# VHH binders against F-box only protein 17 (Fbxo17): the designs that were tried, part 17

Target 1, 286 residues: F-box only protein 17 (Fbxo17), of Mus musculus (Mouse) (q9qzm8)
Amino acid sequence: MGARPSRRQMTEARRLALTKLPPELLVQVLSHVPPRALVTRCRPVCRAWRDLVDGPSIWLLQLARDRSAEGRALYALAQRCPADADADADADGNRHDEFPFCALARFCLRAPFGRNLIHNSCGEQGFRGWEVEHGGNGWAVEKNLTLVPGAPSQTCFVTSFEWCSKRQLVDLVKEGVWQELLDSGQIEICIADWWGARENCGCIYRLRVRLLDEYENEVVKFSASPNPVLQWTERSCRQVSHVFTNFGKGIRYVSFEQYGRDTRSWVGHYGALVTHSSVRVRIRLS
Short names: E, the ipSAE of ESMFold2; O, the ipSAE of OpenDDE; V2, 0.75 times the mean of E and O plus 0.25 times the DockQ between their complexes.

## First folded at step 4 (VHH)

Design s13 (from v04 with T100W W104Y; framework vhh_lunsekimig_d3; at its last look DockQ between E and O 0.74; V2 from the best seeds 0.71)
Fold by ESMFold2, look of step 5:
Structure s13 (fold): chain B 286 residues (1-286), chain A 121 residues (1-121)
Amino acid sequence: as target 1 above (286 residues)
Amino acid sequence: EVQLVESGGGVVQPGGSLRLSCAASGFTFDDYALYWYRQAAGIERELIASITSGGSTNYVDSVKGRFTISRDNSENTMYLQMNSLRAEDTGLYYCAAEFWDEQYTSMYDYWGQGTLVTVSS
């Protein structure tokens, strides 16, 4: 006879028993907890747990589980990651006051590899996330008439009879790609865009993608200036793409800048169409 | 002050030829795409020929084989050689130079004032 522990009492007893573990075993146990739960639920338990979550060991164990060629290459770079300062999230300006996150923790939380770092890439959320400049009748958003391969939404931005521009600034460090990783010489930054024209009007399309340092000064750029398109007859949009490699040290931002207009000065939205814009980061395998 | 000035327009008979010029002052053509637009009466101006900084050209179908765009960066001048002119070629011809604003995410064209071409018997 005797009272049996409730689910809540067993959770509390399990938590107390875990705080008695040697740090080496506790790290192993905590490494199986998803990144968000580590930060939101495990870190506040006690000072010992906080110190483990704020250190590199748990995150290195999580990264080591990816045994693919890409995972092994990343793990090798992660082993050289500083445990401190470059994980500073200056986005809000008060991160040091609230939660220190080491660079590996941010990488695991943000999961930047294999993800499109451009927000609202197809206009599915209007112009959210984009800095826009409206020429003529300005930018508009409309449904794609033809399928754009791999697009998360079948919508696009369309321009008018005077130059329309829009820009998105990607902060690679805040997305989890810590500065030493960017500086390693083993990172590629892959960009792509899809563009086209309305079937009864031509367009002019331009793309400028710039890699910027922490002061937003241009270090490297890629520009695409295809010849004007006078009449659009293709079933799908055209793709432009570029891979930045060997870009040296000090890169922090990617500035993704698009420009479009028509060729016939028609009132309305008859200019270049753009959609499925992307910025992706990967490890160079060789 | 940036300025584009067209010249070479005039009255010509069908089948004749004209050569338009566009001279720039206040900036250098070297790195810019250049354009000729045409505006007929009652129509908005339309791109008819373009040339990239690298020399690649493009034309609307109605002028292919008859018009030739070219650039002479050393003279800071663009040309449009117009052969086998037709009455439908009558209109104002504008040159334009595409400008990338290096400091801001913006783009605009510099435009000339236009030069009139009249093709009549």
Scores: ipSAE 0.566, ipTM 0.841, lowest interface PAE 1.7, mean pLDDT 85
Fold by ESMFold2-Fast, scan of step 4:
Structure s13 (fold): chain B 286 residues (1-286), chain A 121 residues (1-121)
Amino acid sequence: as target 1 above (286 residues)
Amino acid sequence: EVQLVESGGGVVQPGGSLRLSCAASGFTFDDYALYWYRQAAGIERELIASITSGGSTNYVDSVKGRFTISRDNSENTMYLQMNSLRAEDTGLYYCAAEFWDEQYTSMYDYWGQGTLVTVSS
């Protein structure tokens, strides 16, 4: 009946020694702990540790360690983030996120810069994460025979002979980009999509990306309406991309909306192929 | 109520010309992509010509250089000028206007009834 000590129990012994450190040294030590472990393991240790994790100092120190030009620019903006900013609070102060902490903690936990904020970007999980509208035989997921640079999966979505659409709504604040950072004029929202036709097929493809306010009202829009593929001479998938900059204040969501159909009334899935959809956020230098 | 009405179809000899028109009512063409489809040699309907709101045109190879799509937004009408007609151009010609719903993630086409073009000797 001898139980092996758990990994947590072994870690806990070290935490007890650390509680003897002065607060200023404890902040320095805890700032080296990964964000998720700060929340799940350090925060429950005692009230003093909880107060440190709930405050901005540990998170600012983590941001300060990125000495790239982008990291330094972010750090300057992060220093202006209110310590009591509630990134996911409703009008009554109620938080809706899984880790209801300050905006800097959310940024560090979610790591939104450079990450693709579109989920299931190539159809590798079927239609999970997408709100879909099926025309004709609807959307299908198939293997993509065309290599797409940087794609996490060699799969794609394909439309049928009537208009199909799919949409994803990205909540930038929930993803960690706090409101004052979005409003700073130093954020770029980079969108991209890959589209094409099957061998010996034609398609019509449309992309609409909208920046929405907190009430889901359109503020800024990008639309791509390339010429239809009417001849079966296209060799590879093409990229559409756009960068939103200087979009003003009050933006919360990115609505990413794809549309496609076949140029013929063929039963099945011979229309637009779409894959490697992306929404990324970055800081503008200078 | 949105309507598209085609006209100009008929019987013509090989090498002849026809001008199809598509008149819209209940909406304006200004912001819409417009299309001519052909249903020939069986039941398969194919997009043969397109024109964007900005006037950019595209054609299938079989009609390129012979057919010209155009639009007159002031008359709310789209045209297909068909020259050097061939027997394989025989078919039912449909006009369509692409509608992109600004409120919803919805796309649909408004369709005409079709106009018959017969190229026979």
Scores: ipSAE 0.614, ipTM 0.853, lowest interface PAE 1.6, mean pLDDT 84
Fold by OpenDDE, look of step 5:
Structure s13 (fold): chain B 286 residues (1-286), chain A 121 residues (1-121)
Amino acid sequence: as target 1 above (286 residues)
Amino acid sequence: EVQLVESGGGVVQPGGSLRLSCAASGFTFDDYALYWYRQAAGIERELIASITSGGSTNYVDSVKGRFTISRDNSENTMYLQMNSLRAEDTGLYYCAAEFWDEQYTSMYDYWGQGTLVTVSS
């Protein structure tokens, strides 16, 4: 009765077998491993595997598998991505990047395309991730009065009788969109916000979204200044949206800024409701 | 110094008309949204009319069809034409302009001192 090699022995034997593969073949094999598993399971195996995972080769092969028009466009841009992750060293040489991965690895791991890059967009986590300024009685989080379609949560932020503001700064590069990709002219940044008034009180709502460079200088901005919803008027949830196109080179951040107040100067939280904020990045086909 | 100065208030009989003016100084308000608020005795201030920089107007239902907000950018003045005035229209009327702080990080309103409108028989 031949002792079935233990699962551990099989994994070690398989590991040993893979370590004997030429690097070129190993790259091909590893390219079929999901991004997270590459980093968490493959990278720690040995120095050789680490170096392969940290390099662009595996990630380029992964990107090449998307044969869609968007995938092909992305792959073409990825081939031009500089291999040196060193570009994000601050002037003091401190690599603040938690992960010594190439830009392509970061992209594959973070999967930024189509993902909402706004955190806590509905307030489920309170004000986490938001820079908040409180007017009147300040912001609050409450349950939605009306269903917001497609929202990850049915909660919203509510303003007060004085201007309240909140901001989230999205680092596009940290989210996985490498700088050369941003600068390619083929990237679109889609923003959206849902807002409304209470049934018994009107509101004023303002949205400003700014694209910022690495120094947080404004390059381009979008501003929405819809008419106030006045008291006892139609209470439908409203949407503001915009797509930044051809925004030039040097964009690094998206500053998403919301403002609101009520129209009745009521104590409490009777101002503008905001929820399901989104910042999404996509590639435009030339 | 930025200032908003309301004028045109007074005492009128029910069914009468008044025209309020809000003159701005220290800035040009052509790029700003402008508002008329009113405050009745013992009641919180309420927004009754708004006009965007583009000239889009909005009204609270109680004044729709009776009040007209307008702006003259050349004169840096906003107006509120009030027709068919009612006793419930009595109050202190304020003009306001929406502003950004110097850093464009916070919003606030500039307010006038108000003009009193009294509708009484």
Scores: ipSAE 0.831, ipTM 0.947, lowest interface PAE 0.5, mean pLDDT 90
ESMFold2 (binder alone), look of step 5: mean pLDDT 78; pTM 0.763

Design s17 (from v04 with Q103S T105K; framework vhh_lunsekimig_d3)
Fold by ESMFold2-Fast, scan of step 4:
Structure s17 (fold): chain B 286 residues (1-286), chain A 121 residues (1-121)
Amino acid sequence: as target 1 above (286 residues)
Amino acid sequence: EVQLVESGGGVVQPGGSLRLSCAASGFTFDDYALYWYRQAAGIERELIASITSGGSTNYVDSVKGRFTISRDNSENTMYLQMNSLRAEDTGLYYCAAEFTDESWKSMYDYWGQGTLVTVSS
């Protein structure tokens, strides 16, 4: 009859009424709010809501709602997560993370299981996210004329006639996989990469993936060193994949390292074609 | 000091044979992939033969069945046996060893100085 409030304004009024609930009931209600909205919209409402969002209970309740075998296994491990598992402040109290909350909050916010932790996996953003070493004419990004199943973009990286390399360092803890979960023996780290060359061109391709500790020391490595291809005749790229399991304790980083070159010293970019690089994390069922 | 030294090049008539050698000093071949490259007049250098640390080989089509790459890790030497030589095989032949260290940036080749092969009457 009067001026009707928007759905957003009605939601704000409802949240204000919820501040009158006992903490036990407020936790139950807020546990139904998506992770990003808990941090960006609910946490600023008042001190009581902030204290609840900063604590583990809301996040444990969100994890408890996944009743799959994987979800139940994760929930059992999450109940053992230390309150101080995620140290996002330096000695002066300066934060090193945009959302400096407990490890369970980071896991829920980032949703690392099954997600590709490699950014810019096909060169769709140029060289963003990659540390690059250029040999000869360097790396180029071009349209991939070869179909790669499941690739998020039809782009690829192509090497020159001297060794080109690029690396991405994945911080598993910053991606949401807290240290005690990594140390549990129930985590698998799944890596994959696709490589090829232009029609009637040759390439040398190498992949090295290292699991590193907190000091960036190598603990475990996987290397793929296929024979050089002197003439590429396939209509598709080849895939390399590996699963790291039972890697022990103290792992923090995945270092994903690609190398390639042309078999001829042709000026330009006629060497190894790489695309659809991936690092994914999942829980192993017993 | 790391060095690769090629030997065995020379002048040979069509249909003849040559054996090229590549000797390493300052490092051992054991775990390295090894390569023979050819630089012909007026064209860029190209990989013509490779051998992995495990002994697997591959060749460009133009030399396949005529050239054989091999390695002797105990002598720290790689070879290229060249049979049924053709005028098109004339060029500068380079050996190379693929090298890595513990740095992710470390992929590079050690190169020899090159040895000339001339196929002519």
Scores: ipSAE 0.580, ipTM 0.831, lowest interface PAE 1.5, mean pLDDT 85

Design s29 (from v04 with D101S T105K; framework vhh_lunsekimig_d3)
Fold by ESMFold2-Fast, scan of step 4:
Structure s29 (fold): chain B 286 residues (1-286), chain A 121 residues (1-121)
Amino acid sequence: as target 1 above (286 residues)
Amino acid sequence: EVQLVESGGGVVQPGGSLRLSCAASGFTFDDYALYWYRQAAGIERELIASITSGGSTNYVDSVKGRFTISRDNSENTMYLQMNSLRAEDTGLYYCAAEFTSEQWKSMYDYWGQGTLVTVSS
């Protein structure tokens, strides 16, 4: 008899009961908790739970649950990940306070496989995340009148009458893909971009994607320079894509570089349309 | 020093033919996309023909079937064969080569000085 405990009080009572389990069973129970909740809810409970969340064992157990061929291959590589790996250390070994956890925790929290690592891929947030060079009247962000399948927004970037460029540097380690995994020979880096011209306009478009080492030196490059759009009567939007495989050891960054201009010296923004840029990582089965 | 030099312009009767040449020095054409632009008096410069490093060509509708762009990488020269010339084809013709350096922000066109084509009776 009595008032039913609140959902919050019931959750806290359950946590208290869990602290009485043997450590090996507690690790198994906590390994079923989603990554964000492990960090935000479980870690603050007590010192013993904090030590478990800060260690690699819980994160390894989470990876072990994906029984697909891809998940099993990832798990084998994850078992070789050093427990003391400093996922976000700079060249001097300095770590950012925003992510103090091991590399496996970062992988689980960031979930990089299959996710688009390009931020603001359609210009839906203006130029945030992009390093931009403006030629002529510069870049603009406009509504895209051509449907692009899977695009998170119906917007695009458009260039002016002089070369405009924009770049995004993807830090693969910061996104959760640790050093030894990149070096394993089992990672594919999949890039794509959509480009075209406005109705009654022409454009020149170029894409350069480079895989860089930790010092930002070019190791491998893909370049696409399709035929300029010279026809002025119809809108066009086309995909370019490439998969990097067998790129060797030492890769850390993807540099995604776009270039475009109008085919005429018209004042305004009548050049290349670019949208739905992507960089995705996946495991190769071999 | 990088240079593009056009030649082959002149005065021609309507229905006549001309062949423009664009020769490069200081670099090779092998990896470059190459362009012909036209500028008539009182109008903006426009791209009229292109050829990729792989040899694929494109043209504005007004010159399709009449003009042919080609390249000879061994001679480091690009051409524009112009047939069935019309008064509207009169203008300055510029060749250009697409250029990018090792730096991501260094995208430019190398331009020639232009060659004049006049179609008149």
Scores: ipSAE 0.589, ipTM 0.843, lowest interface PAE 1.5, mean pLDDT 85

Design s30 (from v04 with D101P T105K; framework vhh_lunsekimig_d3; at its last look DockQ between E and O 0.89; V2 from the best seeds 0.00; counts 0 for: unsure alone 64.1 < 65)
Fold by OpenDDE, look of step 5:
Structure s30 (fold): chain B 286 residues (1-286), chain A 121 residues (1-121)
Amino acid sequence: as target 1 above (286 residues)
Amino acid sequence: EVQLVESGGGVVQPGGSLRLSCAASGFTFDDYALYWYRQAAGIERELIASITSGGSTNYVDSVKGRFTISRDNSENTMYLQMNSLRAEDTGLYYCAAEFTPEQWKSMYDYWGQGTLVTVSS
């Protein structure tokens, strides 16, 4: 009765078998492993595997598998990506990143393209992730009065009788878009916001989205200043959207800034409703 | 110092007309959205008319067709032409200019001291 090797022994034997592969073949094999599994399961195996996962080779192969026009464009840019993950070294050379991954690894892991980079866009988590300034009775989170299509949650932020402001600063590099990619001129930043008023109270809504450099200097700005919604106006959610194109080099952050108030100076939360805010990055085909 | 100064208020009979002015000093409001608010006795202040920097206007229903907001950027002055005045139009009228800071900071309005409009028989 031959003792079936324990699952642990089989995993160790398989691990040992893979460790005998030439590095070039190992890179090929590992390139078929999902990004998260590469980091969580493969990287800890041994120093050699760690070094391979931390390097660009596996990630380049992964990116090469997307044969779409966008994928090819991205791959072309990825080939020019510096191997040195040092982009997140602070001025003091301290790598704040928990993982010394190359920029490509970060990109693959974070998958920034098409992902909404705004956190807590509907207020499900209160004001987490938002810098908030409260006017009047301040911001509140409420259930949507009307269904917002496609929203991850049916909640919204509501303003008061004085200007309420909130901002989220999106670090594009931290979200996986490496600096050279941002600087390539092929990246578009798509922003959107949903806003509305209560039926019984009008509101003023403002949106400002700024692209900032690494020093938080404004490079380019979008501002939306729609007319106030007055009292007893139709209950409809309105959308503001904009696409930043050809915004130049040196962009690091997106400052997503929302402002709102009511038109009746009522105590409580009768001001502008805002929800389903989004910042998305995509590659434009040259 | 940024200042908004309302003028043109007074006592008028029902059906009468007034023209309010809001003169800005200490800043140019060319790029600012401008507003007329009013506050009746015992009632909260309400937005009654707005004009964007681009000249787009909006009115509360109660004043629509009777009031006209306008701006003269060359004079740094906003106006509210009020026709067919009603007793319900009685109140303190304020002009406001919306201000958006260059850096991340809360928006706020510059306010005037108000001008009193009294519509009485």
Scores: ipSAE 0.851, ipTM 0.954, lowest interface PAE 0.4, mean pLDDT 90
Fold by ESMFold2, look of step 5:
Structure s30 (fold): chain B 286 residues (1-286), chain A 121 residues (1-121)
Amino acid sequence: as target 1 above (286 residues)
Amino acid sequence: EVQLVESGGGVVQPGGSLRLSCAASGFTFDDYALYWYRQAAGIERELIASITSGGSTNYVDSVKGRFTISRDNSENTMYLQMNSLRAEDTGLYYCAAEFTPEQWKSMYDYWGQGTLVTVSS
């Protein structure tokens, strides 16, 4: 007696019931949804859900749930993030990238802390992501002969008999590290690179890492100029690393610039080998 | 504007000594790594000795213990003291200064014109 609701009627009733939740309760419910699902599945449901996903409240609640020392430090800084502004936006609020969400949403989606912000760090995708200048016979990519600890791929870039250079420009704001967080004085930018000589030829290796402002002007520089490798029997690769701290306000980009050549002027790819380049951001621990 | 001028080359018997000089002008000498390269007949230039701005040195094995690179920043001059010379040391000796451009682009070297060292019996 009495017909059971159709599947269509039950689905419609569930959809209406969910969309009728008071905003404060809906925010709590949505704050438990993973970031990607929030933007791909929840945001399209209705205007109320879209407004919540596009605003800061859901994302602040997600950040607050990380009760680690790092999570609490980040949450304090996130509360200062402008709700309606993005560093990529112009004066009229227009966003100039493919990620239209607020800064907190971008942080949650990109998860920049601890992640290597250098793309294609070992040459596993050829030169994708790198600006390259070829000297001599130019750069090439080859398999590592010596295992490089922690590298996501055991491949490297190799240089030639004239200076080869390449650069990657990391946009920290686009990666989710919003400008006020960068300006807080509480973050560190950690860089590293791995390099070595080919077994049968010496090399010269240089690294320059520059922190740039929004106009791409240099604000801070680190340079590594190790002595050339002049002995034919180097066994292991070498790491160079540096931590930028106390770099002041206005930093937006990291320019990661690498250079290499050989010492024998041999035709071919006998110059410095470089791989596993990294840029990582972290909260400064006291 | 940048100039590197080598001097001190000549003819010497095996076991002899020579001191090469590289006088530099047109750049801030103190800030740059400097190099001696050697080009023997039939071989391209090879790096044989280097010295950093801070004075740290490095050598290929074939000259280690026999050659000494040094710099005098007050005179904008780099030196190569060459002792116990061998016939294999014969060649053109070039000094070089390594330049990193202020704007990002490829690095390059400035070179002297070379000074000839001939080691013959």
Scores: ipSAE 0.616, ipTM 0.860, lowest interface PAE 1.3, mean pLDDT 86
Fold by ESMFold2-Fast, scan of step 4:
Structure s30 (fold): chain B 286 residues (1-286), chain A 121 residues (1-121)
Amino acid sequence: as target 1 above (286 residues)
Amino acid sequence: EVQLVESGGGVVQPGGSLRLSCAASGFTFDDYALYWYRQAAGIERELIASITSGGSTNYVDSVKGRFTISRDNSENTMYLQMNSLRAEDTGLYYCAAEFTPEQWKSMYDYWGQGTLVTVSS
């Protein structure tokens, strides 16, 4: 038990020792570092660390640590990920952000499995993230007086007396689900939406969810056309859900399209209430 | 051109019956949700009855049990059977067919011209 080095000297000695490890051992050590810290703290240390973080090995080891049945299935698919996979290119090969990492890095950083890929799902940020078509008085965002289980916010979108629509386009590759993984036949895309009407009001609600290729052409479609609410004494919100499976190859986008209007020509926003929209991705166990 | 044509309106006494028809030309009803709307003098148009492409029906409370919406895709015609008519049922009755465009955007309806129903004592 000798005198302890100063904290500064210990940190520098430790850093220097780590940079002198053989690459295979350094990969093992760095694989225990959380994804964001790998990118923000480890990557800038030196060229050797940068090259490791930019490569697939660290990320494969991150994925290997999930020993659930889902994690093991994902790991098998991740081992087949192309080394040159561009995780954030559009149909013309253009990068949508300045993220230089492999597809496995994007998957680990974005953590798309189980996460809601719809942005601003309840209108908590107004209309951010949504492409909107306004009929009559258009869409409004207001407080939802009806409890919706699991909703991240007590807000909802409400339509006017003419057809209103809004769409969100989810780029699955940009969210971390690389093309070969989507094409594997082991991915499920789970969609859900909540809709209803105000007390003593009515609405018509429609949902169309389309799986699109890289050129935004429709490949697969789900449509929900529930019976209109014509007038009710009680407030309620109802869920629509669907799971896409075995959708084939070439899927890149989920187009989540909502349509609604009032059953009456009332000025204002007394039509369809929509909230807690979701698109989630999971692996299917075979 | 695409058209919806209503027929069967008229004057009837309280407690009487009328059957409205809506015939389509230029398109088929097979995949469309279909609607009957009512507009009384000085008030807004209101959806009173609906039928989905699968045949499921819905009605506003004031007409439940009295009105029946039906469709015949082979005749390309929709009907509204109106029984036990009341003075409050007086108005212009419009048929409509819902259309969802191929590309995403606002939906629209094809509308009929309207047919007048007058319930008078």
Scores: ipSAE 0.570, ipTM 0.832, lowest interface PAE 1.6, mean pLDDT 85
ESMFold2 (binder alone), look of step 5: mean pLDDT 77; pTM 0.754

Design s31 (from v04 with T100S D101P T105K; framework vhh_lunsekimig_d3)
Fold by ESMFold2-Fast, scan of step 4:
Structure s31 (fold): chain B 286 residues (1-286), chain A 121 residues (1-121)
Amino acid sequence: as target 1 above (286 residues)
Amino acid sequence: EVQLVESGGGVVQPGGSLRLSCAASGFTFDDYALYWYRQAAGIERELIASITSGGSTNYVDSVKGRFTISRDNSENTMYLQMNSLRAEDTGLYYCAAEFSPEQWKSMYDYWGQGTLVTVSS
């Protein structure tokens, strides 16, 4: 949902003066308004403003103002985004995401580049957002006493003595990355995960990350299967990471799948500790 | 059908040696990570040694330097060479094979039935 408008931007959005401008000038003026304010404040003003916000031109101009190398590369790709590009997959109502605006608007509103697309990455909201399978005593969410650089919360998931798994499906289009951008060959999907165990405990940890098409068929896969650790002596967790690049056309989802268990049959949660899971998208510079 | 069968257990004096074998059938053994577990009387099972499909090994500290895990993919067999045996090494020894990445829907290790090792005078 974008930034709060400044006092200056609120003054520029004044209805009476701005509704008299030609469409070409109005779109340029409104393109300086943050994405959320365009939708929540400018769109309701009148039919002409609504039509501009519902169209791609204002959002394309927003992208044009990022003068970084990444911004310029994105702008060139955004110019090729179809005017009728929809975030909705199915016109007959079988699959819709309730997003009423164009694909460029979704990108600007969601701001997917660099943001972690995994929700509840450290268990700070319990198991919300995760599909979970509980082996033995299952997963627990606990305070993480182990150092993990950059983690947004000091919580972690910890497994029991039987295999536990959890997975999250990231819908890249829902997160704002439109079809033609994903297909461009200029997108990198960066994944990372942190794993460990309690002091003097052991674990087995596995990660599988799959890029899926619109039908949820596997196209590309990354797997991490580090050697079991029988006694954890480190004061920090270990990181696994991978970058998907040049993955071709038709990718829509990232499936992020974790598996773990204790090396002993101890009752409770003394197995694999996982936290700070991430899926991030960025543009590749030529 | 997937099956693991352990052999080589027995009674041995402290300081003695034994070699355990785990013969696998019903699957392509060489793509699997393989494990030796030990369960002492009245105590829960623990992983004591592991070997990856690539041959990398790991051991619990109490057996490191005394036990050696190995695999022979051509014979579909895993081994545990146990030297300098101690009274605390007494227990049931189980072999296990982890599911391969292509079978991640099956989150179950394949287990043998166990072989007894007794270290006593």
Scores: ipSAE 0.438, ipTM 0.766, lowest interface PAE 2.5, mean pLDDT 84

